# VHH binders against LysM domain-containing GPI-anchored protein 3 (LYM3), part 9

Target 1, 370 residues: LysM domain-containing GPI-anchored protein 3 (LYM3), of Arabidopsis thaliana (Mouse-ear cress) (q6npn4)
Amino acid sequence: KSTIEPCSSKDTCNSLLGYTLYTDLKVTEVASLFQVDPVSMLLSNSIDISYPDVENHVLPAKLFLKIPITCSCVDGIRKSLSTHYKTRTSDTLGSIADSVYGGLVSPEQIQVANSETDLSVLDVGTKLVIPLPCACFNGTDESLPALYLSYVVRGIDTMAGIAKRFSTSVTDLTNVNAMGAPDINPGDILAVPLLACSSNFPKYATDYGLIIPNGSYALTAGHCVQCSCVLGSRSMYCEPASISVSCSSMRCRNSNFMLGNITSQQSSSGCKLTTCSYNGFASGTILTTLSMSLQPRCPGPQQLAPLIAPPDNVPKELMYLPSPSPSPSPEFDDIAGGGSSIAAVPAASPGGATVSSSNSIPGNPANGPG

## First folded at step 23 (VHH)

Design y3 (from x1 with A33N)
Fold by ESMFold2, last read:
Structure y3 (fold): chain B 370 residues (1-370), chain A 121 residues (1-121)
Amino acid sequence: as target 1 above (370 residues)
Amino acid sequence: QVQLQESGGGLVQPGGSLRLSCAASGFTFSSYNMYWVRQAPEKGLEWVSTISWSGGDTYYDDSVKGRFTVSRDNAKNTLYLQMNSLKPEDAAQYYCAKPRVYWNPDWLDVRGQGTQVTVSS
């Protein structure tokens, strides 16, 4: 029986899984594999949701996606148990783990999670719980908010390459993963700390605790509000979603400001900045706050991550490189370096892991080509 | 390729001692925390002990505290488990393991054949 160290909290948190498609799949089919909202999944990857019929778009094999999940504490272990899979003809636990779920789970972990079912022979239509590894941010006064990505190491990966790709440092990757040196093995799973914008919504809001990786998007308030973590400043920016329907008022009270409006006025005392900000969703009502502040000088235009068209293919040359990510590099942020742009992570470890490392070996234990 | 080779098991009387070894290759041993786990008949794997990559920190299941000592020699790529005051409940196949999910020890790679520990009675 398991005697693993307990979780630090029984609350849930937002987390991300790094998933590589094993075959061409519709957006809805990928979302169904993880029981997540298809539109939220697209926005987590900066994919423009305003395209017609975007949920039926076919995504190509080998595409890398960040899958937004809820990370729970179950029997002292941080993991997601919300994912279920209905077996198909010719499935094995090995093919489900290594192909369908891209190496995010092992066959042994599937067996443990489904101990009530005899898995020696898989009948078609058997429903399996798929346990998926995740981690939660443990905030401190000196820590910047972070969101963790569970990343399956590929044969071509290096720690430095992963750090550059996800705008973090080798030191942070090594520390959060409790490793003695930055040597990684293909098929292992690395926690990647993504810098993030956290919300300060009241606890009674249904989207309380919303957190968004730097340079990424989320959809909230029943698809009415689209929020992003602004590049460089890592501040949260929310506006009416392009797909919004039947939404409560998004105007700040006693003003003509709409949610997302920002105006500035230069004065002798500095810049007077007026914003209409999102303050959470409660009982069918979109909460807004009109804020006025005085800053030394007016800020420039905000830098939102570019939205991309739904991908049709992965160019052949990119199939042999790490998958692209919309997270910007720290050296490319306006606040990179100096006093405010440090890839900080919580001092508390995600789930009590201990430290080790190894050399790279040829091959990719995640589902690669062929 | 990651290879873990356990040895040092055998038959002992209650109260006896054994020293298990785990020879590691195919990865940078000194970079990883290492684990001992065991599997009793008709049971799943259970955690026994953890040692940090440097050897500076050790952790034990309550059932073995004070009786078992984990250690490592990073120059020889070898993990050890000194088992003293053995009880019949300690009889199991013992495995060393490398973490697969680096931050979460629940997700371990068990790649060796293990070594059998049998306590007479």
Scores: ipSAE 0.559, ipTM 0.786, lowest interface PAE 1.0, mean pLDDT 79
Fold by OpenDDE, last read:
Structure y3 (fold): chain B 370 residues (1-370), chain A 121 residues (1-121)
Amino acid sequence: as target 1 above (370 residues)
Amino acid sequence: QVQLQESGGGLVQPGGSLRLSCAASGFTFSSYNMYWVRQAPEKGLEWVSTISWSGGDTYYDDSVKGRFTVSRDNAKNTLYLQMNSLKPEDAAQYYCAKPRVYWNPDWLDVRGQGTQVTVSS
């Protein structure tokens, strides 16, 4: 039983897998490996889903992706068992574990998950359950909303490097993973907390509990609404999705405002802000809320993470996180102790100053009555 | 390279005792929670015990509670399992394991060769 993250069998959460492509793969092929929605996968990585034929775009080998998955509780342990893999020619449990799934799973774990199947000979087309690591930690880190990324440690990785990469701290990583010290080994899998925006949708909404990592996007309301977690904030912003085909009304009631519309008017009394916000999806209806506020200053434009084109190449900057060069051991220069004769400077006699002063200030009286 | 070497197994009678040891090398032993697992013939890997990196917290499978005691010496990079009141059902290959997934005990594929425990009258 998990001692670090106990769970109940009915409890699920959103989680992320850190996945590095072992070969060039189409977006749909990657999504298929994890049985996730390719659009959701792209948005989790801030990739523009409006890009033409994006689903057939070939992603390059060694590209790192955040894969959104549902984390389950199985016999009191957090893991995902929803992923199935169909074996291919020349597949081995080792190649599947180490290459195809990038070390997220071991051959032994695959064997255990498929204990009813003789895996001594892998026939082509065999469907395998692939157990995947995931963590929830109640959707919080240090009492703040967080999503957890399962990250496979590489030989070039350091705790400091990982912390920097994912905008957390070595201390936080160490604590979350219940480690005694920030020492990691290649092949280890770390839970990395990602700052996230948590929704305030009502419990009756089907997308209750929506959580989006900072700088990422998610689709909701049957792909009608695209939400983002604003960079550097915990504010969620939602707007009509670009790929929306048939959606319920996205107007705020009794207004001409549409979902995502924000108006600001600066006056001498402050900034009047009117916002039509997303409030969840229920019974096939997009819920919206019109809010009006007066602020001292009008807010600047929302800093949403830029949507990027699907990458054709792995950005060089992400490959070379330089291992901190071992700080050169300070060469203890044997400073030869030249014996300079410290002359005995004489003990000057501290003088006794007497200062006296007196002052008296007085007593005043007053009486008053009945 | 991470290395784990189990020892101390043997043949004991029911009700007997054994003390298993696991020598760890190639990683910072004191940084990791450590696990004991066992595998009986024709059975899957079974979790036996967990000890925190500090040794302050210990956990046991219900089947061994009150009979087994896990301990560690971080200065010696050694994990121990004291097994008392051994039962025939305790017969298995015992492994010490370093976690790959720190929060999930299912990812215990980093193990030694194991040590055999046999319990027979």
Scores: ipSAE 0.881, ipTM 0.954, lowest interface PAE 0.5, mean pLDDT 89
Fold by OpenDDE, fold request of step 24:
Structure y3 (fold): chain B 370 residues (1-370), chain A 121 residues (1-121)
Amino acid sequence: as target 1 above (370 residues)
Amino acid sequence: QVQLQESGGGLVQPGGSLRLSCAASGFTFSSYNMYWVRQAPEKGLEWVSTISWSGGDTYYDDSVKGRFTVSRDNAKNTLYLQMNSLKPEDAAQYYCAKPRVYWNPDWLDVRGQGTQVTVSS
C-alpha cells in the first residue's frame, strides 16, 4: 500500500491526537479513553499537575486536548491499536466514533478492528479495539524536530485557521498531507506538524528519543524529572518533578549543582554559564551533565510555557478560535534607528547621445569550381 | 456532502476488460489522492490502486499490477479504473474512496455504493 508515511522498522514513535471532549469528564476518564497516563496528558497541554486531586478534576465539554500516544509500525503503516473501549449503555458504533472519540475513528474502522466480534448488537461491557490515527513522519518537519497532531477537521475550520492555531503554514499543512490544494472537509483528519524539542539522550537511556512539543511538558525518569520544550526554541529544559517521591540523585557529579540549576555570571570577559542538565534515564539512575560555557552576554530567563490551572470552562472565544498557541512574544524588533545617512544625490552627468553610423559592408561573390 | 458514485461494473469473461468510473461531488476532487478498493464475498476490503491528486503518481497492488490502470480527469471530477485481463479472482464489489486520514491508506471509509464486477466463463 502506498502511504506518504511509510515505516520500515519495528520502532515505535510518538504522536498526538487532537481530542475535543464531548461531555464533562474527569481527567482520569479522558485518560482512560486513550489508555494514557493522566499526568502525561495534562503536561502535554501545559496543565499544572501540582493542583490537589488534579486527576479527579472535571474537564469541561468542548475542551480541546492534545493526547500523547505511541504509534507502532504494522505492515509498513503507522498504526495505533492499543486503545480499548468498554461499551456502555446506549452506545452505538456511531456514538462511540463520533462523540466519545470525537471523530478520531469511524464506525467502520471500529468494525474492521473488531472483525472477530459480532458487533451487530453491542452488549454493555464489550471490549472494543479502537484504532486511532497516528502520524510520525520520522519526527521531523522540513528536517527539523516535529511532533504530529492528528486533527479532526470541524465545519468551521479552514486550512489558514488551523495553520495559525498551530503555528505552521498553509503550505506546510498542504505538503505534509500530500494535498493538491488547501481544501479540507469536515470529518477529515489532518496531520499537523508541531515544532518540538528532541532530546540528545544516549541510545542506552530508556527515554532515548524523548520529544516534546514546543510549549509543552513531559515527565520522564519514572516521574522524577519534568522536561519542557522552551517557547520559541528547540531547547529542552529539565528539572526535578514536583510530584516526585523517591528518585535517584539529581546532583551533577563532582558539583553542588542539582538538575535544572543554572548560574550565570557576567564579567568583562563575558558571561560564565554553568548548567546542570538532564542527560537521560538509565538503569534506574538519572543521568546529569555539568556544562560550563562562556558567552558574550548572559541569557535572559528561560521562557517556559506557563503552566495553567486545570480548566473549569472553555472560554467562548476559544470555542471558535484554535487554542491560542502561546503567541510567540512579539519579537521586539529593535528598530535599530537606522541613521538616515542622507546619501548625497550624485549629479546626473549628461551622458552624450553618440549617433554612431550605418556602415553597409558588401556582398562578396565568388568561387565555383570543380 | 461528499458523494462518490461508482459505475462500469458488469459480467465479463476471463481475459476480458472493464472500465470503471467514479463520479465525485461535494468536495474539491483535484485536491485529494484517490483510491480504488475492492471487496470480494467473505473477504475484507482490499486496496487496489492509488492515484495522486495531480495524477502524476500511480500505485497498484501486486495482484493487479500490469493489468489495471488508474486515471483521473480533474476537470470532470471523475476517477477511472481500466481493468484488463480480468481474472476470476478480480470479482468483487469495487469502490472509489476519498481519504479521510490523508496519510493512512487504511482509512478509506469515504466511498460510494460500489459497482459489481463479475468474472465468469
Scores: ipSAE 0.873, ipTM 0.951, lowest interface PAE 0.5, mean pLDDT 88

Design y3 (from x1 with A33N)
Fold by ESMFold2, last read:
Structure y3 (fold): chain B 370 residues (1-370), chain A 121 residues (1-121)
Amino acid sequence: as target 1 above (370 residues)
Amino acid sequence: QVQLQESGGGLVQPGGSLRLSCAASGFTFSSYNMYWVRQAPEKGLEWVSTISWSGGDTYYDDSVKGRFTVSRDNAKNTLYLQMNSLKPEDAAQYYCAKPRVYWNPDWLDVRGQGTQVTVSS
C-alpha cells in the first residue's frame, strides 16, 4: 500500500477531525462528544478562552470546528477509538453517524466497533465506541511538519475550493488521498494536510512532540502555557495562558523577562534581540530559555492568528470559500497577521443570531456523552 | 448515484476457476483505488484485494496470494477478480467496494449487492 498509512503497533500520534455541529451545543457538550479538553478545543480554533464561563458558551448549529484527537493504531489501521457516546431518546445508528458525528463515521463502522454489544435493539443509555478516521503520516507533508484534518466533503465543495480554504494544493490533496484525479463525492472523507510548527523540546518533556497548525494555538503545561504557530515563519511562539490560576515560574532566570517577552533594539551595530522562550514542561516545571543575539536587522512583527470571541452565529462571510489572506488584529501589539479564522462552516444554513436558552438537543444531554 | 454491480459468481469444484466482474457507475471510476471484499456465512467482512486507480499496483490478502488476480478496465468502468485454484474456504459473497475515506481501506462502506461464490466438493 503506497499511500495508505501503515502502522503495526499501539503507537499514537496527533490528528484533527473536521466537525460540523448538527445543533446548538455548549462548548462542554461538543468536547464531551469527543472526550477532549474543552479549552484546548477552543484554542485549536483560535477562539479566545479568556471570556468568563467560556466552557458553557453555546456554539451555533453548522459551525465547523477542528477537534484535536489522538490517532491510534488498531489492527494495523489508523483510527481513533477514544470517542464514546451514550445513546439518547430517538437515536439510531444512522442519526448518530450522520447527524451527531457529522458524517465522520457510518452506522456499519459503529456496529463493527461494538460487536460485543447487541445493537439490534438500541436502548437509551447504551454506551458506544465511535470509530473515527484519522491520519498522521509521520506528522509530515513534503518533508515539512503537518497535522492532518479528516474532512467530510460537502455537496458544494470542489477540490480547488478545499485546497484554497486550507492553504494547500489540489495536487497535494490528490496525492495524500491516493486519488487519480481531483474528483470528490459528497459525504466522502478527505485527508487535508495542515502546515504546522513542531516543537524542539527535549525528549524528557511531558509535551515533547507538540505540533500546532500554522495560524493556530495549543494549550500545554497543565493549562499554564499557550503556544501558537507564527504565520509566515512557522516558528512556535509561547506565552502564559490567559486563564491559568496557579503555575510554576515563567520567568527566565537571572532576568526580568517573562515567557513570551521579545525585545529588539536597533542600533548602528545591528539589532540586539532578547527572547524568553518556552522549552517544554518537565516534572511540574515550566522550562524557559533566555537568549540574546546581535543581528544585522531587527525582525519584523510576528504574525499571530487573531483570537476570535466565542461565536454566537455562523459567520456570514464564510458562506463562500475562505480567503487565505491574513488580516491585522488591533488586540496584538505590532503583530500584523491573519490566517485561520475561528471555525468555518461553509455555506451553512443560516441560524438566528440568538442561542436557545433551552437545550438544542432533543432529550436529556446526560444521555449523550459517556 | 454511485452504483456497483458484481457478477460472475457461481458453483465451482475445488481447484476450479471463476472470474468476477464489477460494473461501476455514478462516479469517476478511474480516480479511485478499488477493492474486493468477501463475507462467508456468520463471518465478518474480509479484505481480499486492492488495485490502484491506474491499475499499476495490486495487493492481496495472504490467503489468496498467487491464486487471485485483480485487474481493471478504466475505459469500461469495470473491476475484475480472476480466482484460480479455488478452495472451500474461498466460498463467500464477494463485493467490490469504493472507498469513502479516501486514504484508508478500512472504511469500505460503498459496496454492491455482491455475487455468491460456492466451492463444492
Scores: ipSAE 0.660, ipTM 0.854, lowest interface PAE 0.7, mean pLDDT 81
Fold by ESMFold2, fold request of step 24:
Structure y3 (fold): chain B 370 residues (1-370), chain A 121 residues (1-121)
Amino acid sequence: as target 1 above (370 residues)
Amino acid sequence: QVQLQESGGGLVQPGGSLRLSCAASGFTFSSYNMYWVRQAPEKGLEWVSTISWSGGDTYYDDSVKGRFTVSRDNAKNTLYLQMNSLKPEDAAQYYCAKPRVYWNPDWLDVRGQGTQVTVSS
């Protein structure tokens, strides 16, 4: 039983795992470790999927990725049991926990989750459930949208450094984690609240509750719809995905407007704004909403979260990490200057040249219209 | 290194009392919620009690509520469990634990040898 976040068996949310690669791995190999869609994984990290053969791209050891998962409730405890691992030659429960899964699980937790299997001798090809920690905390429409990252504390981390890196506050971190002081230990796991864009889809939509971390993207509706969450925003922007798949109509009914179209007209009465917005996916149908509104002034061009090229190296601020922008939201009252980050840069990396007071990887803009 | 050392177990009669202690070192004790768990022979670990970092909030499994009292002394880095009205089903090896996943007691550091509580019938 959890004493901090009560939950029930029907209560799920989107969540993120902070994963550091233990070796060079293809995109598909990382995705298979967690049984997640490789394209969705790349988009959660703002990696441009338009590059050829991106799923076979080799990601470098020590790269930090946010892995999108569904966070469930098991007997009142928040965790994910969806991850399975098939053992390889020379695996031990220790190497699986500490290396393959980057310390997101312990050997003891693997034993407990697989108690019906004798693990005293670990044969090649044994299938293990890998229990992974996650959180939902207010994971409904009741408050400001947030996603929670399960972050494995590094030896060089401080609470203040983590707060700065993820554009949150030491106060929020201590409160979410029920701590009395900002003293963290390497190898422990900290819940990190990330600002996000939420959806207002009807409850019958299969992607009901879609939530996207700031500075990233999500793919939904069977890969037909791509949604962006601009840094500092709470509203997502959705348009047809660039991936070649068979999709149902994305036209707002009785109009020439396609999903993602925004038209503005300045007049003496203000700005007439017409939008064709995504409203969820139900029974093979892409739901759209055409809306018209009048506001005092026309907004500027639609902004999209920047995308980055698939990394070949662990990112550096001077080479791959343009200066992150500060989080301008009223919700960011304890942000040290510099900016926001959706990826980590290891500080102690012999042979690397990482020099930064801000650890972010801004990339190329999204492929949407401006 | 995180170290936890339990003590105070022993043999008691049904209805008797016992006070367990847990000495903690290698981490900032006052920053963390602390937990008592127990393990009967050939059974899994069972949650017994939780106390917040300040000692201001306490929580108990229904089977021990009203009989057990968890407390802490942050100046001495020590966690306590006062066990009253002991029953035969309370017999187990008792461990204190620090959270490894700070918000979720399924991921606890149970590092000590524990202390045995035996209740004669």
Scores: ipSAE 0.622, ipTM 0.834, lowest interface PAE 0.8, mean pLDDT 80
Fold by OpenDDE, last read:
Structure y3 (fold): chain B 370 residues (1-370), chain A 121 residues (1-121)
Amino acid sequence: as target 1 above (370 residues)
Amino acid sequence: QVQLQESGGGLVQPGGSLRLSCAASGFTFSSYNMYWVRQAPEKGLEWVSTISWSGGDTYYDDSVKGRFTVSRDNAKNTLYLQMNSLKPEDAAQYYCAKPRVYWNPDWLDVRGQGTQVTVSS
């Protein structure tokens, strides 16, 4: 089968599903639908996990969530087959596909994925494999780290609207999806590249290859470390997780710095920056690195995406509008100070003296024969 | 509304030829890669061929390579499948499909009613 994204059966990547809740559901219920960690799901959406009993919080219908999944390769095609759904009373393949999974899958695909099971009669409690779309594209977009969101197109969506919503371009969307023009139809599933931070952890780290979309969070090191992709940057920042329990030492070796600590000291010679950074998780140990740098100016505070309270309602405006991309930080219009054009006086062209010097020196002849 | 209408199927002898057509409407045909798929009795849906939105690239299942040719006329919003040297194993309901998942050919549930191809001596 021809695919835009060929893959090998052993190749996996992190991916995201765009999911709209069909009804009010608890956080754990939503997570269960996709068999993902509820905390990871919340952090992918920048939802504050420090809220008491957040796992039992009821998320409102029509809420859009980014669901982190592992994308696999099956017969050379990217898809996820790790999700299972237990049928409920009154479920049909249609209701499961169109409502429960929000059009991410078709009834036919469910049937194909469960070909060994007679689905003519859906008994309550039947476990169904739910194939889900996902894309990897080698974790890059235009040679930059990217995580791909599988987005179900709605009737109100436009390519421009989607591009704006997810801080990409119509051109990029068109290209990534190998389309001849930016025309989309309701029910289509679009691969949306999200700018992301890629980790530089060593290969022996268990969280090697950690990638976080810009403005999102992730837990690692057994929920001991929370990492963020800094807004507008490709820099990953990690700190102790708020829910951390029984974690290994997070101190930078031979220092008093803890993971996530940053100190800056401005001087006449520049800004001395000291940072205790996360360097992966290996053999049950949190790896940290102390770095010191001298910069011309001290960096401002890192702009981390704000963690939001678990939502109780979907603002009407957000139902129709792409979530406002974080307003680009006001371009500091560098008020190019009107440097007064001091009229540089035309420096007089000094007369290039033609010095002629002739010198002749002579032709000596020398001789010999043998 | 997206509509696809397949035609051109029929009964043919082994070694014979058919040309299938698919009329597309309700979407910008020229923007999409298009697919031919087939389903034989008691078998699953099988991918047959893909053509890029521009028509510049074509792909075929190994079983039909050298025998089938996919083409498109974007001005007419029509997809074609020329089938030569037909074999009994080619007998199936043939569908043209618009991709729903643009990068995944398993999501080809947007199809027409299909056209029946029968190959019999």
Scores: ipSAE 0.880, ipTM 0.954, lowest interface PAE 0.5, mean pLDDT 89

